# Ledger of designs, part 8: VHH binders against Rho1 guanine nucleotide exchange factor 1 (rgf1)

Target 1, 188 residues: Rho1 guanine nucleotide exchange factor 1 (rgf1), of Schizosaccharomyces pombe (q9y7u6r621to808)
Amino acid sequence: KRQEVICEVIYTERDFVKDLEYLRDYWIKPLWASSCIPERKKEKFIRTVFLNALEVQAVNSKLAEALTKRQNYKPIVDNIADIFLEHVPKFEPFIRYGAGQLYGKYEFEKEKSSNPAFAKFVSDVERLKESRKLELNGYLTKPTTRLARYPLLLEAVLKYTDEGNPDKQDIPKVINIVRGFLSRLNVE
Short names: E, the ipSAE of ESMFold2; O, the ipSAE of OpenDDE; V2, 0.75 times the mean of E and O plus 0.25 times the DockQ between their complexes.

## First folded at step 4 (VHH)

Design a14 (framework vhh_7aqx_2)
Fold by ESMFold2-Fast, scan of step 4:
Order: C-alpha cells, then sequence, then structure tokens
Structure a14 (fold): chain B 188 residues (1-188), chain A 120 residues (1-120)
C-alpha cells in the first residue's frame, strides 16, 4: 500500500514536470515563433497567459530528478520526506503563478475570441497527440492543482509509515510548508 | 466507459444550502481520489475540495473551508459536495473530477458540470 502511494507521488511529479515542458515546447516556444499574435503585444501576451510556468518547471524538475534517482537506486523506496524538505521551501514560484492565473485565462479567451489566426493556432495545437485531448486551460491550472494535491498524497504515505521510518517525523513538516503556500494562494 | 455525472445544482438564495452529487461508473471507485472544481464566467477553474481514496483525508480551498464538506459513498460509487451558508460569489459551474492514480494533478475524467446560482 505504502509503496503504491510513493510510486504515485514520484510518477505524478514526473508527469507534472512533463506537462510544463509540454507548455514550453508546444505553446510558449511556437507562439514566440508564430505571427498569429501581433508583434507589438506578443511578449506581454505570452507573459500574461503563461506567467512564470517555466520557473515552476525549473524548481519541480529538480524535485522530480531527486525522487527519480532515489527510485532508480532501489525500486522499493523507503523514505521521501528528506527530498521534499529540501525542495518544498523553494516553491515561491507557485505563488507568483497562482496570483496571475485568472487574468491570464481572461486574456487568453479574449484573444481567442477576437483573433481568428490565434484561434486557428489554438485549434491546431490542441489537435496534436502530445496535447492528450486536454485544452490549454487544463494545463494552465496544473501548478495550483498539483500544489493542492501534495498534502493529500503525503497524508496517504504517512498513514502507512511505521514508527521507525524517518518519514514519520518529516512528512508532517513537509505538509506544513506546503499548506503555508496554499494558504497564501487561498487554496487548501 | 468511464463516466462522471454531476447533479444537484440549481438556483438558491444566499444563506441557503445545496448538495452536489457526482455519480461514477466504469472503474474501481474506492481506488481513486476525487475533487470538486468550479468556474465562474470569465474566471479560471478554481479548486474547491478533494477527498482521498479511503475518505480519511480532505482538503478545501480557504474560501469554502467551514462551509463546504466533501464526502464519498463507496457502496454507491458516488461522492458529494455539501454546500452550506452559500454566498453570491459561490455562483459558478461546478465540476467533479477523477484523479489519475499515476498522475495527480492530471484529472483523466471530468463531469460535464452543473450550474449553481446563488441570488441575493
Amino acid sequence: as target 1 above (188 residues)
Amino acid sequence: QVQLQESGGGLVQAGGSLRLSCTTSGFTFSSYAFSWFRQAPGEEREFVGAISGSGGSTDYADSVKGRFTISRDNAKNTFYLQMNSLKTEDTAVYYCAKDTYDSSGYFDYWGQGTQVTVSS
């Protein structure tokens, strides 16, 4: 049971990082190269819609890498909270991302409704296999959703953690740090 | 095959209560965590609450904490959102979502949404 939850924590962290890499490679970079947004407003538009998603990606790619290295050394992972304690204090980028998310969504929908070239760009990207049938808005919600899920996942690990395991003492510390960030975003 | 369907939405006066249900089929219900999200016109989709597979752990957005309660009934393959002390700012389309066992933060199935309108 415990290993199943730990594997979910690790796999979903990798998937989260890959989702942000998808935003980089299939939305952000192609939009910079495209002429579908007028040049005079392109930079502001991209920064408004995607915010600091790549800063979140940079922080969480390091977490995912550390978790993957732990798992690669031994398939049965004895503990993970030490890795989380090193990385969750660096989650400040989630706050900047969350603060701009609503306005970014508004600007995206506004541009899509008024600019046929951009609407076509959106349709073309969302049709790709790499988009996994999920619209841009679904990807843009992922950082806030991921942050909110850490307490749930870690509580499940904690439930099946015995007294001799360092995670027994350390998981509650991780959850407290994450809840601190969630409180600042008005999310639980 | 996999389906999630919301019910229980509607029009209610401020201070009132509504209970939303999400009925599911096509998978082993007890194995997954579930969440409620909402989206008001012109706004992004907002997290509302989540419940673990065992039902032992719940999380809520600060804006609804103390007013909303998420619960589940594994025998009925259904989970709920009890909404009390409703405010006009709770007006939104409410979506239920199934978390992917191997991809938390990626919800592999969503309901179609149910409208909740709170009048003053």
Scores: ipSAE 0.000, ipTM 0.127, lowest interface PAE 18.3, mean pLDDT 85

Design a16 (from a13 with A50G D59T; framework vhh_7aqx_2)
Fold by ESMFold2-Fast, scan of step 4:
Structure a16 (fold): chain B 188 residues (1-188), chain A 120 residues (1-120)
Amino acid sequence: as target 1 above (188 residues)
Amino acid sequence: QVQLQESGGGLVQAGGSLRLSCTTSGFTFDDYAFSWFRQAPGEEREFVGGISWNSGSITYADSVKGRFTISRDNAKNTFYLQMNSLKTEDTAVYYCAKDYYDSSGYFDYWGQGTQVTVSS
């Protein structure tokens, strides 16, 4: 059971990084090249909608790489919290992303409603197989939902962790750091 | 200490060519994507094109595709915009920009601009 949860942690981390690369390749880069957004607002629009999503990708690609390297070292992964302790303190980009996310989604919907050329661009991208039947708003939500899922996934690993395993002591430390970031995002 | 500096601008006749250079310092050039932008008098800044860290992906705005070419020389910490078949509407101040990351489309540093004037 423990290995199943650890595999889920690693797989979903890789999938999350892949989702952010999808935003880069199918939304951000094509929008810079296209004329579907008026030039007068294109740069601000892209920065507002996508924020620092690829700064998040940079941080999490290193986490995914470290987890994958641990998994490739031997078939059974004994512990993961040491990797998380190295990487989660670097999660400041999630705060910048989260602070702008709702306004970004608002501006995206506003442009889609008022600009037929952009609405067509959106429809065309969302119909691609690479979009996996998920709308842009689903992808824009992923960094904040990923951050919120770390405590749940790590608690599940902890549940099946024995006293002799370093994860027993270290997973609670990781969860505490992640909850610190989540708290900063939920400030009224 | 991060700096981007354009050069190679000037006056050219329609149908002519210019090559712009952007020389950089203060960071590890090889790790970042770069883009060119331009701004004509009284108009907004327009994306011209960009190049990824490994040159594996190069993108161009529809208005310049087929006429302009972007390249980079990692040994010289410099990237280029080769402008062919220039039109009077290409007259603008051209800016080079450093992408915050690989190809995010989020730009953290900009050059000061170089004037390109295309006469009929």
Scores: ipSAE 0.006, ipTM 0.379, lowest interface PAE 9.9, mean pLDDT 88

Design b15 (from b03 with V58W; framework vhh_gocatamig_d2)
Fold by ESMFold2-Fast, scan of step 4:
Structure b15 (fold): chain B 188 residues (1-188), chain A 119 residues (1-119)
Amino acid sequence: as target 1 above (188 residues)
Amino acid sequence: EVQLVESGGGLVQPGGSLTLSCAASGFTFSSYALAWYRQAPGKKRELVAGIYSGGSTWYMDSVKGRFTISRDNAKNSVYLQMNSLRAEDTAVYYCAAGLDYWEGPFDYWGQGTLVTVSS
């Protein structure tokens, strides 16, 4: 059971990084290159909608890489909290992202409703296989959802952790750091 | 007119240090991610280090712990502090700027500055 939860932690971390790479490759880069948003407001629009999503991607890519390296060396993963203790103190980008997320969604919907060229761009992207039948708003929610999910996943690992495993004392430390970030976002 | 101008390259012995600087003008610097790329003779250009608009950094594995990227928004500048230099670090180093990403297409590239690590 413990290994199942640890596998979920690692796989969902990789999926999260992949979701942010999708935003980069299918939304941010193409929007920057497109003419569907008026040039005078394009940069501000992209910064407002996507914020620092790629900064979050950079931080969590390092975490995903470290977790994957641990798993590749030995498929039965004995502990993970040491990796999280190195990486979660660097989660400040989630605060910047979370603070602007709702306004970004508002501006996205506003542009979509008033700009037919952009509405077509949105429709075309959201119909791609790579979008996995999830609309942009679903992807824009992912950093805040991921941050909130860490305590739940780590508590599940802790539940199946025996005395004597370093994770027993270290997972609570990781959870406390993550909850510190969540409290700054007013997320309970 | 948008410009990125690199400086600080030169000849240095193995184990030595250099600081590269990139001065930017013509765009809202604080809104952009900056990156250092390098290209050695006969090799493809590779991403060495990057810094996002918010300050988060990324490093290629082979330079991690030896190189440090930093930015100064008041001076519109990005820096690469290179320590414990190796012969394999010999390359032309390029500064690049993009809207919170380092992969092409980039909006802006510098002309490059040569770093030679040799005894």
Scores: ipSAE 0.013, ipTM 0.452, lowest interface PAE 6.8, mean pLDDT 88

Design b18 (from b03 with L99I; framework vhh_gocatamig_d2)
Fold by ESMFold2-Fast, scan of step 4:
Structure b18 (fold): chain B 188 residues (1-188), chain A 119 residues (1-119)
Amino acid sequence: as target 1 above (188 residues)
Amino acid sequence: EVQLVESGGGLVQPGGSLTLSCAASGFTFSSYALAWYRQAPGKKRELVAGIYSGGSTVYMDSVKGRFTISRDNAKNSVYLQMNSLRAEDTAVYYCAAGIDYWEGPFDYWGQGTLVTVSS
């Protein structure tokens, strides 16, 4: 049971990083190359909608790599909290992302409703198999949803952790750091 | 006017080290992502390392563990510490500044500094 939850932690971390890479490759880069948004407002629009999603991707790709390396060394993963203690203090980019997310979604919907060329671009991207039948708004919520999910996943690991395992003492420390970031999102 | 000026390139032996510096002016440095690109003879320009406005870093796989990018907002400078240099690191290294998605189009590029790794 414990290994099942740990595997979920690791695979969902990889999936989260891949979701942000999808934003880069299928939205951000193509929008920069496209003429569907007027040149005078293109840069500001892209920055407003996508914020620092690529900075979040950079931070979390390091976490995913460290977790994957632990799993590849030995398929039975004895502990993970030491990796999280190294990486979660670096989650400051989630705060910048979360602070701008709602306004970014608002500007996206506004442009989509008023600009037929952009509405077509959106429809074309969302129809790709790589979009996995999820609209852009679903992807834009992923960083805040992922951050909120860490305490839940880690509590599930902790539930099946024995006293002799270092995760027993370290998982609560990780959860406290993550909850610190979540608290700041509620006030920022 | 916007300027990026690279320095620190030169000739080094395999296994040696170099520190590249890029001094920026003419824009709000702390709000921009900065990157080091390189171009070897006959090759396309490739991203080596990047640092976001918030300090997060990204590296090309072949340089991970050997190169370190850093920034000093007070000095409007970005640095690339290059260790354990290999012949394949030989290239002209360019400093670039852009929005927080530093893989986007860069309006601001330096002139480049040559790094040659050879015996």
Scores: ipSAE 0.152, ipTM 0.553, lowest interface PAE 4.5, mean pLDDT 89

Design b19 (from b03 with L99Y; framework vhh_gocatamig_d2)
Fold by ESMFold2-Fast, scan of step 4:
Structure b19 (fold): chain B 188 residues (1-188), chain A 119 residues (1-119)
Amino acid sequence: as target 1 above (188 residues)
Amino acid sequence: EVQLVESGGGLVQPGGSLTLSCAASGFTFSSYALAWYRQAPGKKRELVAGIYSGGSTVYMDSVKGRFTISRDNAKNSVYLQMNSLRAEDTAVYYCAAGYDYWEGPFDYWGQGTLVTVSS
C-alpha cells in the first residue's frame, strides 16, 4: 500500500541520518579525543576513513527533518516528491564520499592490523550496544547503499500513485536526478 | 603558517545588513570546512553558520533565512552575508577552519571581528 512505502521512505531516511550520527558520536569524536592514533597522522587518518560523512549527514538531516515534519502534520502523507525535488539536487556530497570509500577502508584495515592500540579501540566500539552488532565497514557503506535505494523506494511509491497526485509527475524527476548521481559515482 | 583574517565588522542599525569576510592562507582551503562563530558579551561562543568543503551549509535556528554563508575556493575566502540584523546579533564573530565537523576540534581560528547592532 502507498502509505506503507511512504512510511518506509521516511523511517529509513531517519535511520540513515542516525547511522551517520553514530559515526560522529562513537567513532569520529572519540578518535579525535583518543591517543590511539599518533597525533602526526590522526587528522589525515580520520579524513581518509570517514571522508565527508558528516557533510552527507548534514544534507540528509535536512531531508529527514522535512519528511518528518510532513508526516507529523498529518498521519496520511499525500505527497513527498516536492520535498525530494528540493533536497536531492544537493546530493553532491555522496559523490565525494563514494569516490574515497574504498581507499578509506584500505587505510582503516591497514592501521587496525599494525596498531594494537587502535585495534583495541575498534574492538571496544564494535562491542557497544549502539553499534548494533555491525562493524565499521558496514556503516561506511551506508551512504552509497542509501543513494542506490532511493530509486527503488520511489518507484514503489510511484506504483501506488494516482494521476491526480503531484507525485505522479514529480517522482520520475527525482529518480532521474538520483540516477544521475549514481551514474557519476561509478565514473568518479 | 596558517592564518584566518576576518573583516567587515562594524556598527549597523537594526534591520540593516553587513557582509563578513574571512581570508585564509597556509593550508589547502578547498579541503577544509569553514564556520562562523560568535560570542556576545557575557555569553558562551556559539556556532552561527558553517560550510563544508563540498558546499553544504548549516545554520543556527535564529539566523536561518537572514544569514547566508558562502565560500570562494579560488580566493581562499569564506563570507557571511547578514541581513535583517537584530540587537541580539551583537557579538564578536570568529572564522574557524577544520575537519567537516562543527562541534570541534577546529584546527584554526581567526582573531574575530566586532559586529554591533544598535540604533
Scores: ipSAE 0.055, ipTM 0.504, lowest interface PAE 5.6, mean pLDDT 88

Design b20 (from b03, 15 letters changed; framework vhh_7b2m_4)
Fold by ESMFold2-Fast, scan of step 4:
Structure b20 (fold): chain B 188 residues (1-188), chain A 119 residues (1-119)
Amino acid sequence: as target 1 above (188 residues)
Amino acid sequence: EVQLVESGGGLVQAGGSLRLSCAASGFTFSSYAVGWYRQAPGKQRVVVASIYSGGSTKYSNSVKGRFTISRDNAKNTVYLQMNSLKPEDTAVYYCAAGLDYWEGPFDYWGQGTQVTVSS
């Protein structure tokens, strides 16, 4: 049903933001505080692995907040595309993130294989319940995966949207903007 | 050596405007988020506006609609355009740089520039 898909859109947007907050609180901040990466290369390493994930978090936090406010006003959400039209034009940070993601994963695995202190740090973090049984590589793919999921989720909402609802006209506009970003990720 | 140097502070009347500049050196500026913080007498330093490495901006509620942050990566400079200034905006303004998370545990700070808004 339409409301079920809309609830999934809102819930998974909040989860996505929380996943990036997990990277901040359990990986980035603790790595900065630790000595497991040599000081001379720590800043470059963290920047290479995590890129601008926190910029993506900042942008999508605003989207999640706007969707949550709509839902809090009335639990049955009549339309969402107006919120997406305000926020998806600001998704440029996804392009920067996507451009460096594979190299970041490579550097992470390389350090983990060669540095026992860092391997222990990784093991310790991944054993925490807050990791939700997902390894760092799973979290590092989330921005690209999330961006690709927007057209699918929005098309499902559109399927159950009638002609009188503003979303009927506006959801295709949102999908076109997101597809533009996805196209640049494949070309870039 | 990482260095941030603020300029453009001064004395203005309420309703006036100032543009602050922050010149950066010693790091790959385009890869860093940069922000403006301020500290009023007897108060803790608080964030005012930020611009992330990719150009996304964030403002504190107290300055939304009045202040605009921008960056020029070719000049390694961040600007804060301050319009409709109020006496409450009186503070020392600091520039800070971070890894796309300007509130992170890493700190690159300037010396600060005084802004005084008269009634």
Scores: ipSAE 0.015, ipTM 0.412, lowest interface PAE 6.8, mean pLDDT 87

Design b21 (from b03, 16 letters changed; framework vhh_lunsekimig_d3)
Fold by ESMFold2-Fast, scan of step 4:
Structure b21 (fold): chain B 188 residues (1-188), chain A 119 residues (1-119)
Amino acid sequence: as target 1 above (188 residues)
Amino acid sequence: EVQLVESGGGVVQPGGSLRLSCAASGFTFSSYALYWYRQAAGIERELIASIYSGGSTNYVDSVKGRFTISRDNSENTMYLQMNSLRAEDTGLYYCAAGLDYWEGPFDYWGQGTLVTVSS
């Protein structure tokens, strides 16, 4: 049971990183190449909607890589909190992302409602199989959703952790750091 | 007028160190991500290191643990501290500015600074 939760932690971390890469490859790069947003406001618009999403991706790709290396070394993963203690203090990019997310969503919806060319671009991307039936707003919420999910996943690991495992002492420390970031985002 | 000016290149023996600088002007430095690219003879230009406007960093595997990218927003300058240099690190190093959400297209490019690692 414990290994099942740990596997979920690792696989969902990898999936989160891939979701941010999807934003780059299927939204940001194509939008930058298109003419559907007027040139005079294109850079500001893309920056406003997508913020520092790939800065978040850079931080979390390191976490995902470290977790994957632990799993590849031995199929049974004895502990993970030491990796999280190294990486979660670096989650400052989630704060910048979260602070701008609502305004980004507002600007996205405003452009979509007033610009038919952009509305068509949105529809075309959201119909791709690579979008996995999830609208852009679903992807844009992923960093704040992922951050909020860490305490839940780690509590589940902790529930099945015995007294002899270093995770018993260290998981609560990780949860505290994450909840510190959540508090700063006013999502506590 | 937008400018990116690299400096700090030179000739060094394997195992040596160099610090590259990229001085920027003409744009809101603190709002941009900054990148170091490297181009070696016969090899395509590759992204070596990134630093986003918030300070997060990323490195290509071959330089992890040896190179450190940093920025000073008050001086509009980005740095690359290169330690434990290897012959394969030889090349022309470029700095570039871009957006926090991806590494291109870039708004601004520098002229490059040459690093030569030879025995």
Scores: ipSAE 0.014, ipTM 0.419, lowest interface PAE 7.3, mean pLDDT 87

Design b22 (from b03 with S56Y; framework vhh_gocatamig_d2; at its last look DockQ between E and O 0.15; V2 from the best seeds 0.00; counts 0 for: pae O 9.8 > 2, placed apart)
Fold by ESMFold2, look of step 5:
Structure b22 (fold): chain B 188 residues (1-188), chain A 119 residues (1-119)
Amino acid sequence: as target 1 above (188 residues)
Amino acid sequence: EVQLVESGGGLVQPGGSLTLSCAASGFTFSSYALAWYRQAPGKKRELVAGIYSGGYTVYMDSVKGRFTISRDNAKNSVYLQMNSLRAEDTAVYYCAAGLDYWEGPFDYWGQGTLVTVSS
């Protein structure tokens, strides 16, 4: 059962990174190249809606890469907390992201309702199979949802961790760091 | 109105150090990713180092441990500290500002500063 939870930690981290790559490849890059947003406001609009999502992607792609490399090294993963301790201190970008998220959603909806060319762009992207039937706002929520999920997943790993395993002592340290970020996100 | 102005290039011996500076104006500096690119004679322009709007840094493999990118939002400036310079670091170095996306278009580019490592 421990391996099932560890596998879930690793696969969902990869999925989270892929969701942020989806934002880059299907939203940010195509919007930058498009003419559906007036040139004078395009840069500010993209920064307002997508914030620092690609900074979060950069941080978490390294976490996902490290977890994947350990999983590829042997069929049973014994430890994960050492990897998390290296990477979780770099999670500050989640706070900046969360601070602007509501205004970004408002600006997105306002442009969609008042700009027919943008509304068509949005419809076209959201109909792609790559969008997996989730609207842009659903993807934009994922960094905050992911941050909140780490304590739950790690507590599940800890539950099945033997006293002699270094994860027994180290997972609580990781959870404490993440909960510190979550507390700041709720206040800031 | 937007300007990125590089400075600090020059001639240096192998093993030496240089600090490149890029002064920015005409945009909200703290909201932008900044990067240093370089182009050596006969080669394609390549990313050397980048710093995201929130401060996270990336480096090309060949400069890790030798180069450090940093930013000072109060001075609207980004820096590249270059240590242990090698002949292969010879290039024109460009400052760029834009989205937190290193493989796509940047909104703004400087005109470059030449770094020559020889002798």
Scores: ipSAE 0.165, ipTM 0.611, lowest interface PAE 5.2, mean pLDDT 89
Fold by ESMFold2-Fast, scan of step 4:
Formats: structure tokens, C-alpha cells, sequence
Structure b22 (fold): chain B 188 residues (1-188), chain A 119 residues (1-119)
């Protein structure tokens, strides 16, 4: 079952990156092009709601790419912690994102409640099949949720890892780095 | 008024080093991504290095290992440390600022600073 958990790690990483690409293509870019937010406050509004989500996307695109390359070279993936050790030290963008996320959601709901043109924009986007029946707030939580899931997923890989595999010694190091970021966000 | 002011350009011999600085004012610096672009005569403007609001950095392949971008949010400044300079690095270097959207247009641009690498 070790391969099943590794496949879950890789596929959920790809899905996470795609979710952030969805924010870029269906929310951020269209909102920049739209007139539904007054021009004088559009930039600040987009910056407040979406923060550095595209920076998180850039960081995790590289992780997803490296994991995919490992899987494509040999479908049975022997180890993954070396890839994570290269990439998780670059997770500082998750801290920037997490620090502003709640205020961003507050400003989004406030604008939606007071601005009918924006409320219509939101409704129109959330009805698209590409939104997968998930509201914007569900997507805005994804970076902090993803960060919290890494220890759980990696512990599951570790459970099925034998003593001869380098992941046995390296997965705990990855988990330690991720828990360092989680601690700075003041989460369990 | 938004301003980006580059400094540190000049004439340097191949193998030498320069540090470019970009001082920013008129916007919330810590919320912006900053980038260094360059343009040589007759060539397109190209991204040399970028640093996102959260500190993630990107580099053009030909400068990896030679150039380092950094930012100081307290000083509203971004820097490009250029080592092992080559004749091919000769260009006007521009500081640019935008929301975390490197693949798209930047919102603010500096005037540029000339770097000439020649013996």
C-alpha cells in the first residue's frame, strides 16, 4: 500500500496546483478585466483577497513537477523525501498567505454583500463547471489546508517504509520543516 | 506618486561584479513582487530575476549561480548582486514591481540603469 499513499501525495499535489491555477484563470484574471469593482479600490481588493496565492502556486508547481518527473521515470516510486527536502524549505510563501487569509475572506464577503455587480460576478463564476461546485471561500482555504496535510500524508508513507529506504530517515526531517511552518501560523 | 529608482550600474570588466539597487516609494512595498529585467540594443526585454512578496525567487537560466536577487522590506529596496559578469550581460537593467503575477504585465517600472561589461 505504500505506492497507493505515494500516488495520493503526487496526485493531490497536482490537484492543489490546479486549484491555484483555477484561482488565477477564473477569479484573479477575470476580476482584473472586470469593472465590477471600482477602479480606485480594485488593486487593493484583489491583493487583499488573493494575497500571494500565485506565489504559492509557483512554489508548489515546482514540487509537483519534480514529483511527476520521478513518477514518469519509473511508475513504482521508491522514495520521495529527497524531493520534499529540496522544496519544503521554500514554503515561506505559505506564511505570508496564512497571515492574511482571514482578513481577505472578510473583505470578500463584505464586498459581496454591499456590491450587487460583484455579487453577480461571484455567482456567475461559482456556477461554472470548472468551479466544481466549490465556493471561492473553499478555494481560499486550500493553501493552509494543504500545508496541514503534508505531515499526515508523509506519516502514512513513513508507516509503510522499511529500514533500507532513505525515506525512513528523511521523511521525519521533511515533517519537522513543515511543522515549523505550521507552528509559525499558530496551528496544530 | 509611485517611483522606482535604480542605481549601481556602470562599466566593469569581464569576471567583475556589480550590485544594482532599486529604491521604491509610493506603494505598499511588502505586498509587491519585484523583478529585474534587462534589454540590450536590438533585443527584447527579458526577465533576469524576480522575487515574490513572500521571498520566493526565480532566475533566468543564463544567470543562475552568478546573480542573486534579494529584498529589504524595511528599506523598500530590492537588490541584484551580479557576479562573474560576461559581455552578454551588457544591457539596460530595469526594476519592475507588480502584484504576484510574473507571467503577466508589471504595474510599475523604473527608468533603467546601464551595465556595460567590456575590457
Amino acid sequence: as target 1 above (188 residues)
Amino acid sequence: EVQLVESGGGLVQPGGSLTLSCAASGFTFSSYALAWYRQAPGKKRELVAGIYSGGYTVYMDSVKGRFTISRDNAKNSVYLQMNSLRAEDTAVYYCAAGLDYWEGPFDYWGQGTLVTVSS
Scores: ipSAE 0.344, ipTM 0.646, lowest interface PAE 2.5, mean pLDDT 89
Fold by OpenDDE, look of step 5:
Structure b22 (fold): chain B 188 residues (1-188), chain A 119 residues (1-119)
Amino acid sequence: as target 1 above (188 residues)
Amino acid sequence: EVQLVESGGGLVQPGGSLTLSCAASGFTFSSYALAWYRQAPGKKRELVAGIYSGGYTVYMDSVKGRFTISRDNAKNSVYLQMNSLRAEDTAVYYCAAGLDYWEGPFDYWGQGTLVTVSS
């Protein structure tokens, strides 16, 4: 059961990274290349809507990579807390992202409603198979949603962790760090 | 550790050209807006030129057509090509980096490089 939960942690982390890569490759990059947003406003718009999503992607891609390497090393994963202890302290980008999320959504909707060219762009991207029938807003909320899930996922691992396993003492440390970030998100 | 290191300053005659460079390290360079500021003796620091992460550029009116700001993300560097230099361009030039906008507060600053236009 512990291995099953660990696999869920690892797989969902990879999925989260892929979601951010989707934002990068199908929204951010195409918008930079597109003329649907006036050039003078493009920078501000992209930064407002997508914020520092790529910074989050950079941090979590490393986490996912480390977890994947651990998983590939041997089928039975003995520990994951050490990996989280290394990467979770770097989750500051989540705070910046969360702080601008509501305003980003507002500006996105405003532009979509007032700019037909952009509206078409949005429609085209969201109809792609890569969107998995999920609107942009569904992806923009994933960073904050993912952050909130870490304690739950790790608690599940902890539940099935033996007393002699280092994760027994280290997972709570990770959870505390994550909760620290979550508390800041609620304030900012 | 974050570092911004300017170079290329010096003495130049009026009408001459100079290229300033700023080498950056310690942060995700490609995500940052970059700018050149200058401060002449007895004057306030002022924005000379800025460049967004996406490449959009802005210039102060007095340098438009003469100065060009550019960036090389592969080299983590920002440049200021200064042509048709004037005596009033004499100042210490500072490189700045900010995650938000070029017009906003900047997170990081270099130590500056002196540009003297004289003779």
Scores: ipSAE 0.012, ipTM 0.257, lowest interface PAE 9.8, mean pLDDT 91
ESMFold2 (binder alone), look of step 5: mean pLDDT 83; pTM 0.839

Design b23 (from b03 with Y32R; framework vhh_gocatamig_d2)
Fold by ESMFold2-Fast, scan of step 4:
Structure b23 (fold): chain B 188 residues (1-188), chain A 119 residues (1-119)
Amino acid sequence: as target 1 above (188 residues)
Amino acid sequence: EVQLVESGGGLVQPGGSLTLSCAASGFTFSSRALAWYRQAPGKKRELVAGIYSGGSTVYMDSVKGRFTISRDNAKNSVYLQMNSLRAEDTAVYYCAAGLDYWEGPFDYWGQGTLVTVSS
């Protein structure tokens, strides 16, 4: 059961990174190439809606890589908190992202409602299989949602962790760091 | 006007080290992502290392552990420390400045600096 929770931690971390890659490849890059947003306001619009999502991707791709490497080295993963202690102090990009997220969604909906060319672009992207039936707003919430999930997932690992395992001492330290970021975002 | 000026390239033996520097002017440096790209003869330009405005870094797989990108916002400069150089690192290295993403349009590019790794 402990291994099942650890596998969920690692799998969902990889999935989170892929969701941000989807934003890059199916929204951000195509919007730069498209003429559906007037050239004069295109850069500001993309910046406002997507913020530093790709900076979050860069930070979390390193975490996902380290977790995957640990899992591949040995079928039974004995501990993970040492990896998290190395990576969660670098989560400052989540704060910048979270601070602008609501305004970004507002500007996205405003443009979609007033610009038929952009509304068609949105419809076309959301019809793709790669969008997995999830609207852009669902993807834009993912960094804040992911950050809030770490304490829950790690508490579940901790519940099944024995006293002799380093995770027993280290998971609470990871949770404290993450809760510090959540407090700054008013998410906890 | 906007300028990116690279320096530090040269001839070095395999296993050697070089530090590349890029001095920027004409834009708000602290708000920009900066990257080092390279292009070997007959090859497409590829991302070697990048640093976001917030300080997060990214590296090409083949340079991880050997190269380190850093920035100095007070000096409007970005650096690439290259250690354990290999023949396949031979290329013209370009500094680029853009917003916080790597494969989209970079607003500004330098002229490049040549790095040659040979015995």
Scores: ipSAE 0.140, ipTM 0.551, lowest interface PAE 4.7, mean pLDDT 88

